VH-VL binders against q9umr5. Designs and how they scored, part 483

Target 1, 268 residues: q9umr5
Amino acid sequence: SYKPVIVVHGLFDSSYSFRHLLEYINETHPGTVVTVLDLFDGRESLRPLWEQVQGFREAVVPIMAKAPQGVHLICYSQGGLVCRALLSVMDDHNVDSFISLSSPQMGQYGDTDYLKWLFPTSMRSNLYRICYSPWGQEFSICNYWHDPHHDDLYLNASSFLALINGERDHPNATVWRKNFLRVGHLVLIGGPDDGVITPWQSSFFGFYDANETVLEMEEQLVYLRDSFGLKTLLARGAIVRCPMAGISHTAWHSNRTLYETCIEPWLS
Short names: E, the ipSAE of ESMFold2; O, the ipSAE of OpenDDE; V2, 0.75 times the mean of E and O plus 0.25 times the DockQ between their complexes.

## First folded at step 23 (VH-VL)

Design yj19 (framework fv_nofazinlimab; at its last look DockQ between E and O 0.88; V2 from the best seeds 0.00; counts 0 for: unsure alone 72.5 < 75)
Fold by ESMFold2, look of step 23:
Structure yj19 (fold): chain C 268 residues (1-268), chain A 123 residues (1-123), chain B 112 residues (1-112)
Amino acid sequence: as target 1 above (268 residues)
Amino acid sequence: QVQLVQSGAEVKKPGSSVKVSCKASGGTFSDYAISWVRQAPGQGLEYLGEIIPMFHTRNYNKKFKGRVTITADKSTSTAYMELSSLRSEDTAVYYCARVKYDILEGFSDFDYWGQGTMVTVSS
Amino acid sequence: DVVMTQSPLSLPVTLGQPASISCRSSQSLVWSHGNTWLNWFQQRPGQSPRRLIYKVSNRDSGVPDRFSGSGSGTDFTLKISRVEAEDVGVYYCMQGTHEPYTFGQGTKLEIK
């Protein structure tokens, strides 16, 4: 029988967004127990990411306990950051495949329609003034805002991303790295036509340097220092990269070719 | 001037479906979410769900699981709410209302409402 | 779901006198940094609802200054300092902090 699948949604999402993904799984892996977690829906997706991590942890514990052979995670957009934090804070997780579906794993620095939607009077060049404040860090989108031109502010003010990346010293860093490394596979999915994740390479742990040149995962300081285990996972053969062009941010979970190519092989 | 104009009254039999439209004007359709709220005769207000055209996402009140479908057509600036498997208890005025998600100013819930669409379910 | 309880359900008021409507929630409406998404709506006879107050105490544009909102946590109040004939209708509180959004039962304000 197939391992249970747990799905974690993104910003302004709900379980409805994954109806096509559920259909694909049912067709290719009949009998698979799939749970799309119905927490922090809609506007509640703007709650602090640590609050979301706590709530999702409470929901996944009983599912994992009933599946001692392991589970898979499919985590979309902002949800991929929630899931990566879950893997770090849970001493007892039994996740085989962590499937990160177009998630801003190294953060976000984009002047997109989404920024205009939530911050109509701001631009990416000045959002650091809002996000790198205690008030701003109480909103999820600011928890992974990563301004390459204000690195000192990011490192000092980020309450979430800088911590789970091990970019700022904290007492749990060693334990979180150990927990994260228990994952079987890290499956990274994203592509150049996403239109929201900026740079899109953030879904593969790439990100801007100070000149807005994209450095790949292997060029990132967090990789080179192995701060949370990326170098170890890559050396172990546990990182799978599955880029796909032609998919916009809202279409990742409803594209059958993407599912068959990047997701289906990892739902053992 | 922002305006939400809904389709006309409908009479339906139990077990059938109804689809109510809500056309927005006087603003940029993608800047807002469109929510649906109903009011049974002589009763209070009940939230059904919303659509966010910018993100192509929908969020439904679980009470109506499987019976409510909310869609939007950006080219006509129109949102739709379809309620299936109608019961006499679904007799109500159905409203659309808009929501703006501005983090700095705070969420602006239901600042404009449609005129309402009476849906009567009887046999 | 968060239950919103209004009191009173019927509020007869003498013209020119103050009115007060209470709204209580079954759980805190505080968002994670102190914001509270509590709204007040007025529905005049035969009309769609109209928003009066957002974010507990912020009066919407074009709403007379005799309307004010206050409260925190789970207890909220809408006050009308001097009731006028045009204020007749049903008043609803609504919370937007927790999904799904929920309304109070309504308070029917009428002139004695």
Scores: ipSAE 0.746, ipTM 0.867, lowest interface PAE 0.9, mean pLDDT 92
Fold by OpenDDE, look of step 23:
Structure yj19 (fold): chain C 268 residues (1-268), chain A 123 residues (1-123), chain B 112 residues (1-112)
Amino acid sequence: as target 1 above (268 residues)
Amino acid sequence: QVQLVQSGAEVKKPGSSVKVSCKASGGTFSDYAISWVRQAPGQGLEYLGEIIPMFHTRNYNKKFKGRVTITADKSTSTAYMELSSLRSEDTAVYYCARVKYDILEGFSDFDYWGQGTMVTVSS
Amino acid sequence: DVVMTQSPLSLPVTLGQPASISCRSSQSLVWSHGNTWLNWFQQRPGQSPRRLIYKVSNRDSGVPDRFSGSGSGTDFTLKISRVEAEDVGVYYCMQGTHEPYTFGQGTKLEIK
């Protein structure tokens, strides 16, 4: 039988967005138990990511317990960060494949439609004033805001991304790394035509330097220091990169070709 | 001035579907979410769900168990609410309303409403 | 779901006198960042609901200053300092903090 699949949605999203993905899985892997978690839907997805992590943890624990052979995680957009944190805090998870579907794994820094929608009077250049305040950190979007021009503020004020990345020292860093390394495969999916994830390479743990030059995963300090296990995962062949062009952000979960190429192979 | 104009009254048989439209004007359609609320005769207000047209993200009141489908057409600034498997209890005035998301100012829920669409379900 | 309980459900008022409507939520409506999404709506006979108050105490444009909202946590109040004939209708509180969003039962304001 196929391992159960757990799906975690993104910002302003809900289980409805994954109706096509569910169809694809049912068609190609009949009998698969797919659970699309309807937690923190809509505006609730703006809640602090650690709050979301706790909520999702409560939901996945019983699913994992009933699946001793393991489960697969498909986590979309903001959900990918939730899932990474989830795997970091759980010392007993049994995740075989962690599929990060167009997630800002190294953070977000862009004047996107989402930003304009949420902060109509702000630009990415000045959002640090909001996001790196205690008040701003009460919003999920600020929890992974990564301003390359204000690294000091990021490192000191980011209550989520900087911690799960091990960029700021904390007492759980070693344990979180150990927990995250329990994953069988880390499947990273994204592409240049996403239009939301900025830079799009963030989905592959690439990100801007201080000059807004995009550096690859292997050039990142988190990799070089193996702060949360990326270097270790890569060394043992556990990281899969699946870039795809021609897909907009809201289409990653509803593209058949993308599913067949980047998702289906890891649902065994 | 912001206006939400809904489609006309509907009379439907049980088991059928109804689709109500809500056309927005006087603002930027994509900057807002559209929510749907209904009101049975002589009763209170009940939230059905919403759509964010810019992202096509949708959230539904789970009470309706998948019978509600909300869509939007940005080209015409029109949102739609379809309710399937109609029952007599679905007889109500259906309203669309505008919702603004703003992190700094807070959410502005339901600042503008449509005129309502009466949907009657009867044999 | 969050239950919104209004009181009273019927409110007969003499013209020129004050009116007060209570709304209690079954859960706190405060987010971690401090915002509280509690709205008050007025629905005149035969009309669509009209928002009067948003975020507990903010009055919408065009709403007379005789309307005021207050409260915190789970207890909220709409007050009308001097009721006028045009105030006849049903008033609803609504929470937008927890999905699904829910309304109170409504308070029917009538003139004695």
Scores: ipSAE 0.840, ipTM 0.922, lowest interface PAE 0.8, mean pLDDT 95
ESMFold2 (binder alone), look of step 23: mean pLDDT 86; pTM 0.886

Design yj2 (framework fv_nofazinlimab; at its last read DockQ between E and O 0.89; V2 from the best seeds 0.89)
Fold by ESMFold2, last read:
Structure yj2 (fold): chain C 268 residues (1-268), chain A 123 residues (1-123), chain B 112 residues (1-112)
Amino acid sequence: as target 1 above (268 residues)
Amino acid sequence: QVQLVQSGAEVKKPGSSVKVSCKASGGTFSDYAISWVRQAPGQGLEYLGEIIPMFHTRNYNKKFKGRVTITADKSTSTAYMELSSLRSEDTAVYYCARTKYDILEGFSDFDYWGQGTMVTVSS
Amino acid sequence: DVVMTQSPLSLPVTLGQPASISCRSSQSLVWSHGNTFLNWFQQRPGQSPRRLIYKVSNRDSGVPDRFSGSGSGTDFTLKISRVEAEDVGVYYCMQGTHEPLTFGQGTKLEIK
């Protein structure tokens, strides 16, 4: 039988957004128990990410307990950061595949229509003034805002991303790394036509340097220092990279070709 | 001048469906969420759900158990609410209303409402 | 769901006198530092609801200054300093902090 699948949604999402993904799984893996977590829906997706992690942790515990052989995670957009934090804080998780579906794993620095929609009077060059304040860190978007031109502010003000990336030293770093390394596979999905995640390579742990040149995962300090286990996972053969062009941010969970190519193989 | 104009009153049989439209004008349609709220005769207001055209997201009040579908057409600046498997208790005035999600200023819920659409379900 | 409880449900008031409507929530409506999404709506007979107050105490444009809102946490109040004939109708509080959005039962304001 197939391992249960747990789905974690993104910003402004609810379980409804994943109806096509559920259909694909049912067609290719009949009998699979799929749970789309129905927490922090809609506007509640703007709650601080640590608050969301705590709530999702409570929800996944009984699901994992019923499946001693393991579970899979499919985590979309902002949800991929929630899931990565879950894997770090849970010393008893049994996740086999962690499927990160166009998630801003190294952060976001996008001056997109999405930014203007939520911050009508701001732009990427000045949003650090809002996000790198105690007030701004009360909103999920600011928990993963990563301004490459204000690295000192990011490292000191980030209550979430700098910690789970091991970019700021903290007493839980060793334990979180150990927990994260319990995962069987890390499946990274994203693409150049996403239009929201900026740079889109953040979905593959790439990000801007100070000149806005994209450095790939293997050039990132967090990889080189193996801060939370990326280098170890790659050496273990546990990292899968599945880029796909031609998919916009809102279509990752409703594209059959993407599902068949990047997701289906990992739902054993 | 922001205005939300809804389609006209409807009389329906139990078990059928109804689709109500809400055309927005006087603002940029994609800048807002559109929500639906209903009011049964002599009763209070009940939230049905929202659509955010910019994010392509829907969030429904689970009380309606998949009977409600909210859609939008950006080209006509129109949102739609469809309620299926109608029951007599669905008799109500159905309103659309809008929300601005502004992080700095805070959420501005339902600053403008449509005129309402009476839906009567009778055998 | 967050339950919003209004008191009174029926409010007869003498023209020119003050009116006060209470709204209590089953959970705190504080989102974060200073963000409390409690709204007040007025529905005149035969009309759509109209927003009067947002974020507890902010009056919408075109709302007379005789209307004011106050409160914090779970307890909120709408006040009308001098009731006028045009104020007849039903008043609703609504919370926007928690999904799903929920309304109070309504308070019917009438002139004695």
Scores: ipSAE 0.844, ipTM 0.911, lowest interface PAE 0.9, mean pLDDT 93
Fold by OpenDDE, last read:
Structure yj2 (fold): chain C 268 residues (1-268), chain A 123 residues (1-123), chain B 112 residues (1-112)
Amino acid sequence: as target 1 above (268 residues)
Amino acid sequence: QVQLVQSGAEVKKPGSSVKVSCKASGGTFSDYAISWVRQAPGQGLEYLGEIIPMFHTRNYNKKFKGRVTITADKSTSTAYMELSSLRSEDTAVYYCARTKYDILEGFSDFDYWGQGTMVTVSS
Amino acid sequence: DVVMTQSPLSLPVTLGQPASISCRSSQSLVWSHGNTFLNWFQQRPGQSPRRLIYKVSNRDSGVPDRFSGSGSGTDFTLKISRVEAEDVGVYYCMQGTHEPLTFGQGTKLEIK
């Protein structure tokens, strides 16, 4: 039988967004037990990501326990960061495929409609004043705000992204790396027409340097230092990059072509 | 002046579906979330769910077990609430309400309400 | 779900006298960032609800200063310093800290 699939939603999202995905999985992999976790839905998704990680952990543990052969994770947008952290803190997870679906894996830094919606009076250039404060870090969106022009603030104030990336030293860095490396495959999905993830390469662990030049994964310090296992995963052929153009952020989970090309191959 | 104008009263049979509309004016539709709240005759208020048109995201009160569907059309600044598998206990006035999310200012829940739409479910 | 409990459910008041409504939540309404999303709504007969107070103690525009909100954590109060005829209606507290959003039972304010 097919391995169970666990789905984690994004910011302000819920299980409803994955109705098409469920349909696709059911059609192509009949009998697959798909669990869309309805935790931290809606405004609750603004809660600190570590809080979310804890909640989702409680939900996935029993699912994993019932699936000794392993499970697949499909994690959308903000959910992709939650899942990565989840796999970092769990020393006994059995995730075969971790499918990161248009997630800001290396953080977010853009004047997007999402930013303007949440911060009507702020621009990306000054959001560091908010997000890198203790108060700001109480919001999920600030937990992965990555300002390339304020690297010191990011490294010192980011209570989530900098830690799971191993960019800031912490006592659990080695263990988290070990845990994350338990994943069978890391499937990275995203594309240039996303419109929300900024830069879109963040979904592939690319990101801005100090000059806002986008560097690829292999140029990132986290890769070069293998701080959380990217270099090791790549070396073992465990990283799959599936870029796709023509897909907006809100369509990644409902596009049939995307599913067939980037998701379905990893659900077996 | 902000206004939420809802569609007219509905009379439905049990098992059928109803779809209520809520047209917003006086502000930028996409800057807000639209929620639906209902009130049975002589009863209190009950939250149904929310849509954020900008993100195309929905969140529902799980109590309704998938019977509620909220949609939005940004081009017409209109939100919709569809309730399926109607029951007599679904008889109520249904309200749409606006919410502003601002990280700095906080959540401004239901600062404006529609006039309400009476939905009667009877055999 | 967070249960909001109002008291009293019926509130007869003499014109010009003060009124007080209590609202208690089953769990803390304080968000991790410190905000408390407790709102008060007024619903006059035959009308839609109208928000009076947001975040515990902030009056909406146009709301008379005779209305005031207070409280913290799980205990909140709406006060009307001098009840007027136009204040007749049902008052609801509502929490927006936890999903799903939930309302109190409502307090029916009437003139004696």
Scores: ipSAE 0.936, ipTM 0.961, lowest interface PAE 0.5, mean pLDDT 97
ESMFold2, look of step 23: ipSAE 0.805; ipTM 0.891
ESMFold2 (binder alone), look of step 23: mean pLDDT 88; pTM 0.917
OpenDDE, look of step 23: ipSAE 0.929; ipTM 0.957
ESMFold2, look of step 24: ipSAE 0.784; ipTM 0.879
ESMFold2 (binder alone), look of step 24: mean pLDDT 88; pTM 0.917
OpenDDE, look of step 24: ipSAE 0.931; ipTM 0.959
ESMFold2, fold request of step 25: ipSAE 0.803, 0.799, 0.826; ipTM 0.886, 0.886, 0.904
ESMFold2 (binder alone), fold request of step 25: mean pLDDT 88, 88, 88; pTM 0.915, 0.912, 0.913
OpenDDE, fold request of step 25: ipSAE 0.934, 0.936, 0.934; ipTM 0.960, 0.961, 0.960
ESMFold2, last read: ipSAE 0.793, 0.811; ipTM 0.882, 0.893
ESMFold2 (binder alone), last read: mean pLDDT 88, 88, 88; pTM 0.913, 0.913, 0.916
OpenDDE, last read: ipSAE 0.931, 0.934; ipTM 0.959, 0.960

Design yj20 (framework fv_nofazinlimab; at its last look DockQ between E and O 0.86; V2 from the best seeds 0.84)
Fold by OpenDDE, look of step 23:
Structure yj20 (fold): chain C 268 residues (1-268), chain A 123 residues (1-123), chain B 112 residues (1-112)
Amino acid sequence: as target 1 above (268 residues)
Amino acid sequence: QVQLVQSGAEVKKPGSSVKVSCKASGGTFSDYAISWVRQAPGQGLEYLGEIIPMFHTRNYNKKFKGRVTITADKSTSTAYMELSSLRSEDTAVYYCARTKYDILEGFSDFDYWGQGTMVTVSS
Amino acid sequence: DVVMTQSPLSLPVTLGQPASISCRSSQSLVWSHDNTWLNWFQQRPGQSPRRLIYKVSNRDSGVPDRFSGSGSGTDFTLKISRVEAEDVGVYYCMQGTHEPYTFGQGTKLEIK
């Protein structure tokens, strides 16, 4: 039998977005129990990510308990960060494959349609004034805003990304690393034509330096310091990178080729 | 000068489907979400769901158990609401309304409404 | 779902007199940083709903200053300082803090 699959949606999203993914899984892996969690749908997805992590934790715990053989996580966009944090705080999770589907794993810093939509009077260059305030950190989008030009503010004000990355010291860093390392495989999916995740390499833990030069995962301090286990995961062959071109952000969960190439192989 | 113009009245048989359109003008369609609300004769207002055309994301009132499908065409600035498996209880005036999301200013719910579309379900 | 309870459901008012409508939510409507997504709508006979108040107390453009909204948490009020003939209709409160969004039963304002 196939391990259960749990799906976590992205910003302003809901379970509806995964109707095609469900079809693909049902077709290729009949009998798979797929649970698309309808939590924090729509505008509720703007709530603080830690609040979302708690809510999703309550939902996945009983699912995991009924699946002693393990489960797979498919987490899309913002959901990928929720899932990473979830796996960091859970000391007893049994996740075999964590599939991060076009998620801003290393944060977001772009003048995208999403940003313009949510902040019609702001640009990425001045969003730090909002996002790195206590008020701003009450919105999910600010919880993973990563301004490379204001690193000090990021490190000190980011209440979510900086913590799960272990970029800011905190009492749970060692335990969170240990918990996250329980994952069997970390499957990172993204691509250059996404149009939303900025830089798109963020889906692979790449990100801008102070000159907005994109550095790869292996060049990141979080990797070099193994602050949350990336270096360890890579060393044991547990990280899979699956880049794909020609896919827009809203199409990652509904592309058959992407599914077959990057998702299906990890559903066992 | 913002306007939401809906399609005309519909008469449907039980078990059939109806699709109502809502064309927006006077603003930037993609900057807003479109919601659907219905009102049975002599009754109150009931929220059906919402679409964000910019993201193609949709949220539905779970009460309808998948009978509602909301779509949008950015090229024509038109949103659609389809309700399937129609019942007599679905007889109502269906409204579209827009919502603006702004992190700084807050959520501006239903600042403009369509004129409504009467849907009658009868044998 | 959040239940919105309006009172009264019927509101006969003499022209020129004040009117008050209460709306109570089954849960707090505070969203974040004290933001509260509570709206008031007016529906005149044979017309579409029209938003009067958003975020508890903000009047929409064109709404007379006779209308005012107040409240916090779970208790909200719409007031009309001097009722006019054109105010006849049904008034709805609506919460947008919790999905699905829900409306009150409506208050029918009539002239005595």
Scores: ipSAE 0.890, ipTM 0.942, lowest interface PAE 0.6, mean pLDDT 96
Fold by ESMFold2, look of step 23:
Structure yj20 (fold): chain C 268 residues (1-268), chain A 123 residues (1-123), chain B 112 residues (1-112)
Amino acid sequence: as target 1 above (268 residues)
Amino acid sequence: QVQLVQSGAEVKKPGSSVKVSCKASGGTFSDYAISWVRQAPGQGLEYLGEIIPMFHTRNYNKKFKGRVTITADKSTSTAYMELSSLRSEDTAVYYCARTKYDILEGFSDFDYWGQGTMVTVSS
Amino acid sequence: DVVMTQSPLSLPVTLGQPASISCRSSQSLVWSHDNTWLNWFQQRPGQSPRRLIYKVSNRDSGVPDRFSGSGSGTDFTLKISRVEAEDVGVYYCMQGTHEPYTFGQGTKLEIK
C-alpha cells in the first residue's frame, strides 16, 4: 500500500483547491489515503505562521501515528513554509517526501498584484517599515517578507523565516536541524512563470543579494554554513529540483504534466 | 460608485437548485472578495461563503459545504451562488456583499451589499 | 463556530433618548494587538443591511456621530446617543476574526 499523503494549503486557500490533485493521486496510486488539512482557511491563512504551525502539528500527529511506515507532505505556496517549520519542530515526524509546491522558502520580495491586493498603498521598497515591526509580524505574509536591502531589520525582526533558516542565533537551532534532516526527500517545485513568488527561485532556496542578483541555493550562506541541513541533504542525494515553466501560481496543483513529472515519482 | 446588482426573485421546488447572480460595478472586481449571506423571513443573517477572484479560491461555511457553489466571471464582473438540493428551510433573501482585504487599514467586511434576491422553496 | 449573542433582542426607545445594544462572543475576537474585526450593521425595514461601525469603534462614512461602538475581547456595545425616527430597524453585530464569519441574532429597535 502507498504511504498516506498530507496536503497543506497556501494563502487564502482551502481544501477545495486540491480536488484535481486528489484525482491524479487516486488514478496513479489507488488506495492512497490523502488528507487535505482544512485549517487556517481563507482569512485565517493570514494568522501568524507559528500559530499555524502549532495547529497543523496537532492535526498531523494522529495521522503520522497511524502510519509508522511514514507519510508524504505536499505543501503549496505559504504552506511549504508551514511544512518546513513542522519538520524542524517535530522530533517525532516520519515524513518521507516533503514536496514543496512553489513555496517562498527563502522569502518574498515582490511588487505583485497580490501585494497590492493586501497592501494597496505600499511597495516592496517600503513594506519593511510595516513588516519588521511587532504589529506586522502578527500577519503571515510579513513572517516571510525578506527585504534584501534591510538585512539587519530582517535578522532582528523576523519572528519566523530568519529562525527556521538559522539566520539568527536561538537555542533550538541544533535540534531543529536534526529534526529537519530526518526527512527522506526534499522535492522542490516552481518555475519562472509563477507570477507571485518573487524571486521565483525562492522555491528552490535561491534569493536576492543586496544588488537584487539572484544567488542560487548553493551560493546562499544558509546552504554554505548548512544552518538547517540543506548542504547535508544535497550531499545525501535527498534534494530533487523540478522546475517547470508555463505554470501560474494558482495552477500548480491542477496541472497534470506537473503532477506526473514532479510529484508522482515521490509518492511511494 | 460601487454597486452590487443581483438577479431577480426565484420560486423553486424542493430538491432543485438555484443560481443567483451578483454583478459588481464601480471599482475593480479583482480587488475584493464576494461573500454570500442569507436571511430567512423574520430571521437573522447567515454567512454562506466567499470567493476571492485574485487567488482563484473559494471558502464555504462548513454548514453548507457540499450544497453551495460560488463562482465568478472576471470578464463580466459577476459572482454566482448556486444552492443545490433545496429544502423549504432554504427559503430566504440571498445577499451578496464584498470585502476588501487591506492589512494596514483593516479588513473592510461587507462594506457594500446587493439588493437581495428572494428565493422561495415551496412544495 | 464563534457564537455571537446580542442583548436585548427587542429595544423600544423614546425619541431623543439613548439606546445601547450589547454583543458578546463565545471567544476572543482579537486578531492582533490593535485589530479586532467586530462590525455593526443596520437593516432598515425593507432594505439590505448597511455597515455602521467597523473595527469595533470606527464609524463608516455618512453614519451620524450619534452612533458609537466600543468594547474589547468578547464584549462589545453599540450606542445611539439620541434615537431618531430614522433609526428604526434591526441591528446586527458580526465578527470577522474567525472563519466562518458569524452574526448576532439581531436587535430590533422600535420607537415607543
Scores: ipSAE 0.772, ipTM 0.876, lowest interface PAE 0.9, mean pLDDT 92
ESMFold2 (binder alone), look of step 23: mean pLDDT 88; pTM 0.910

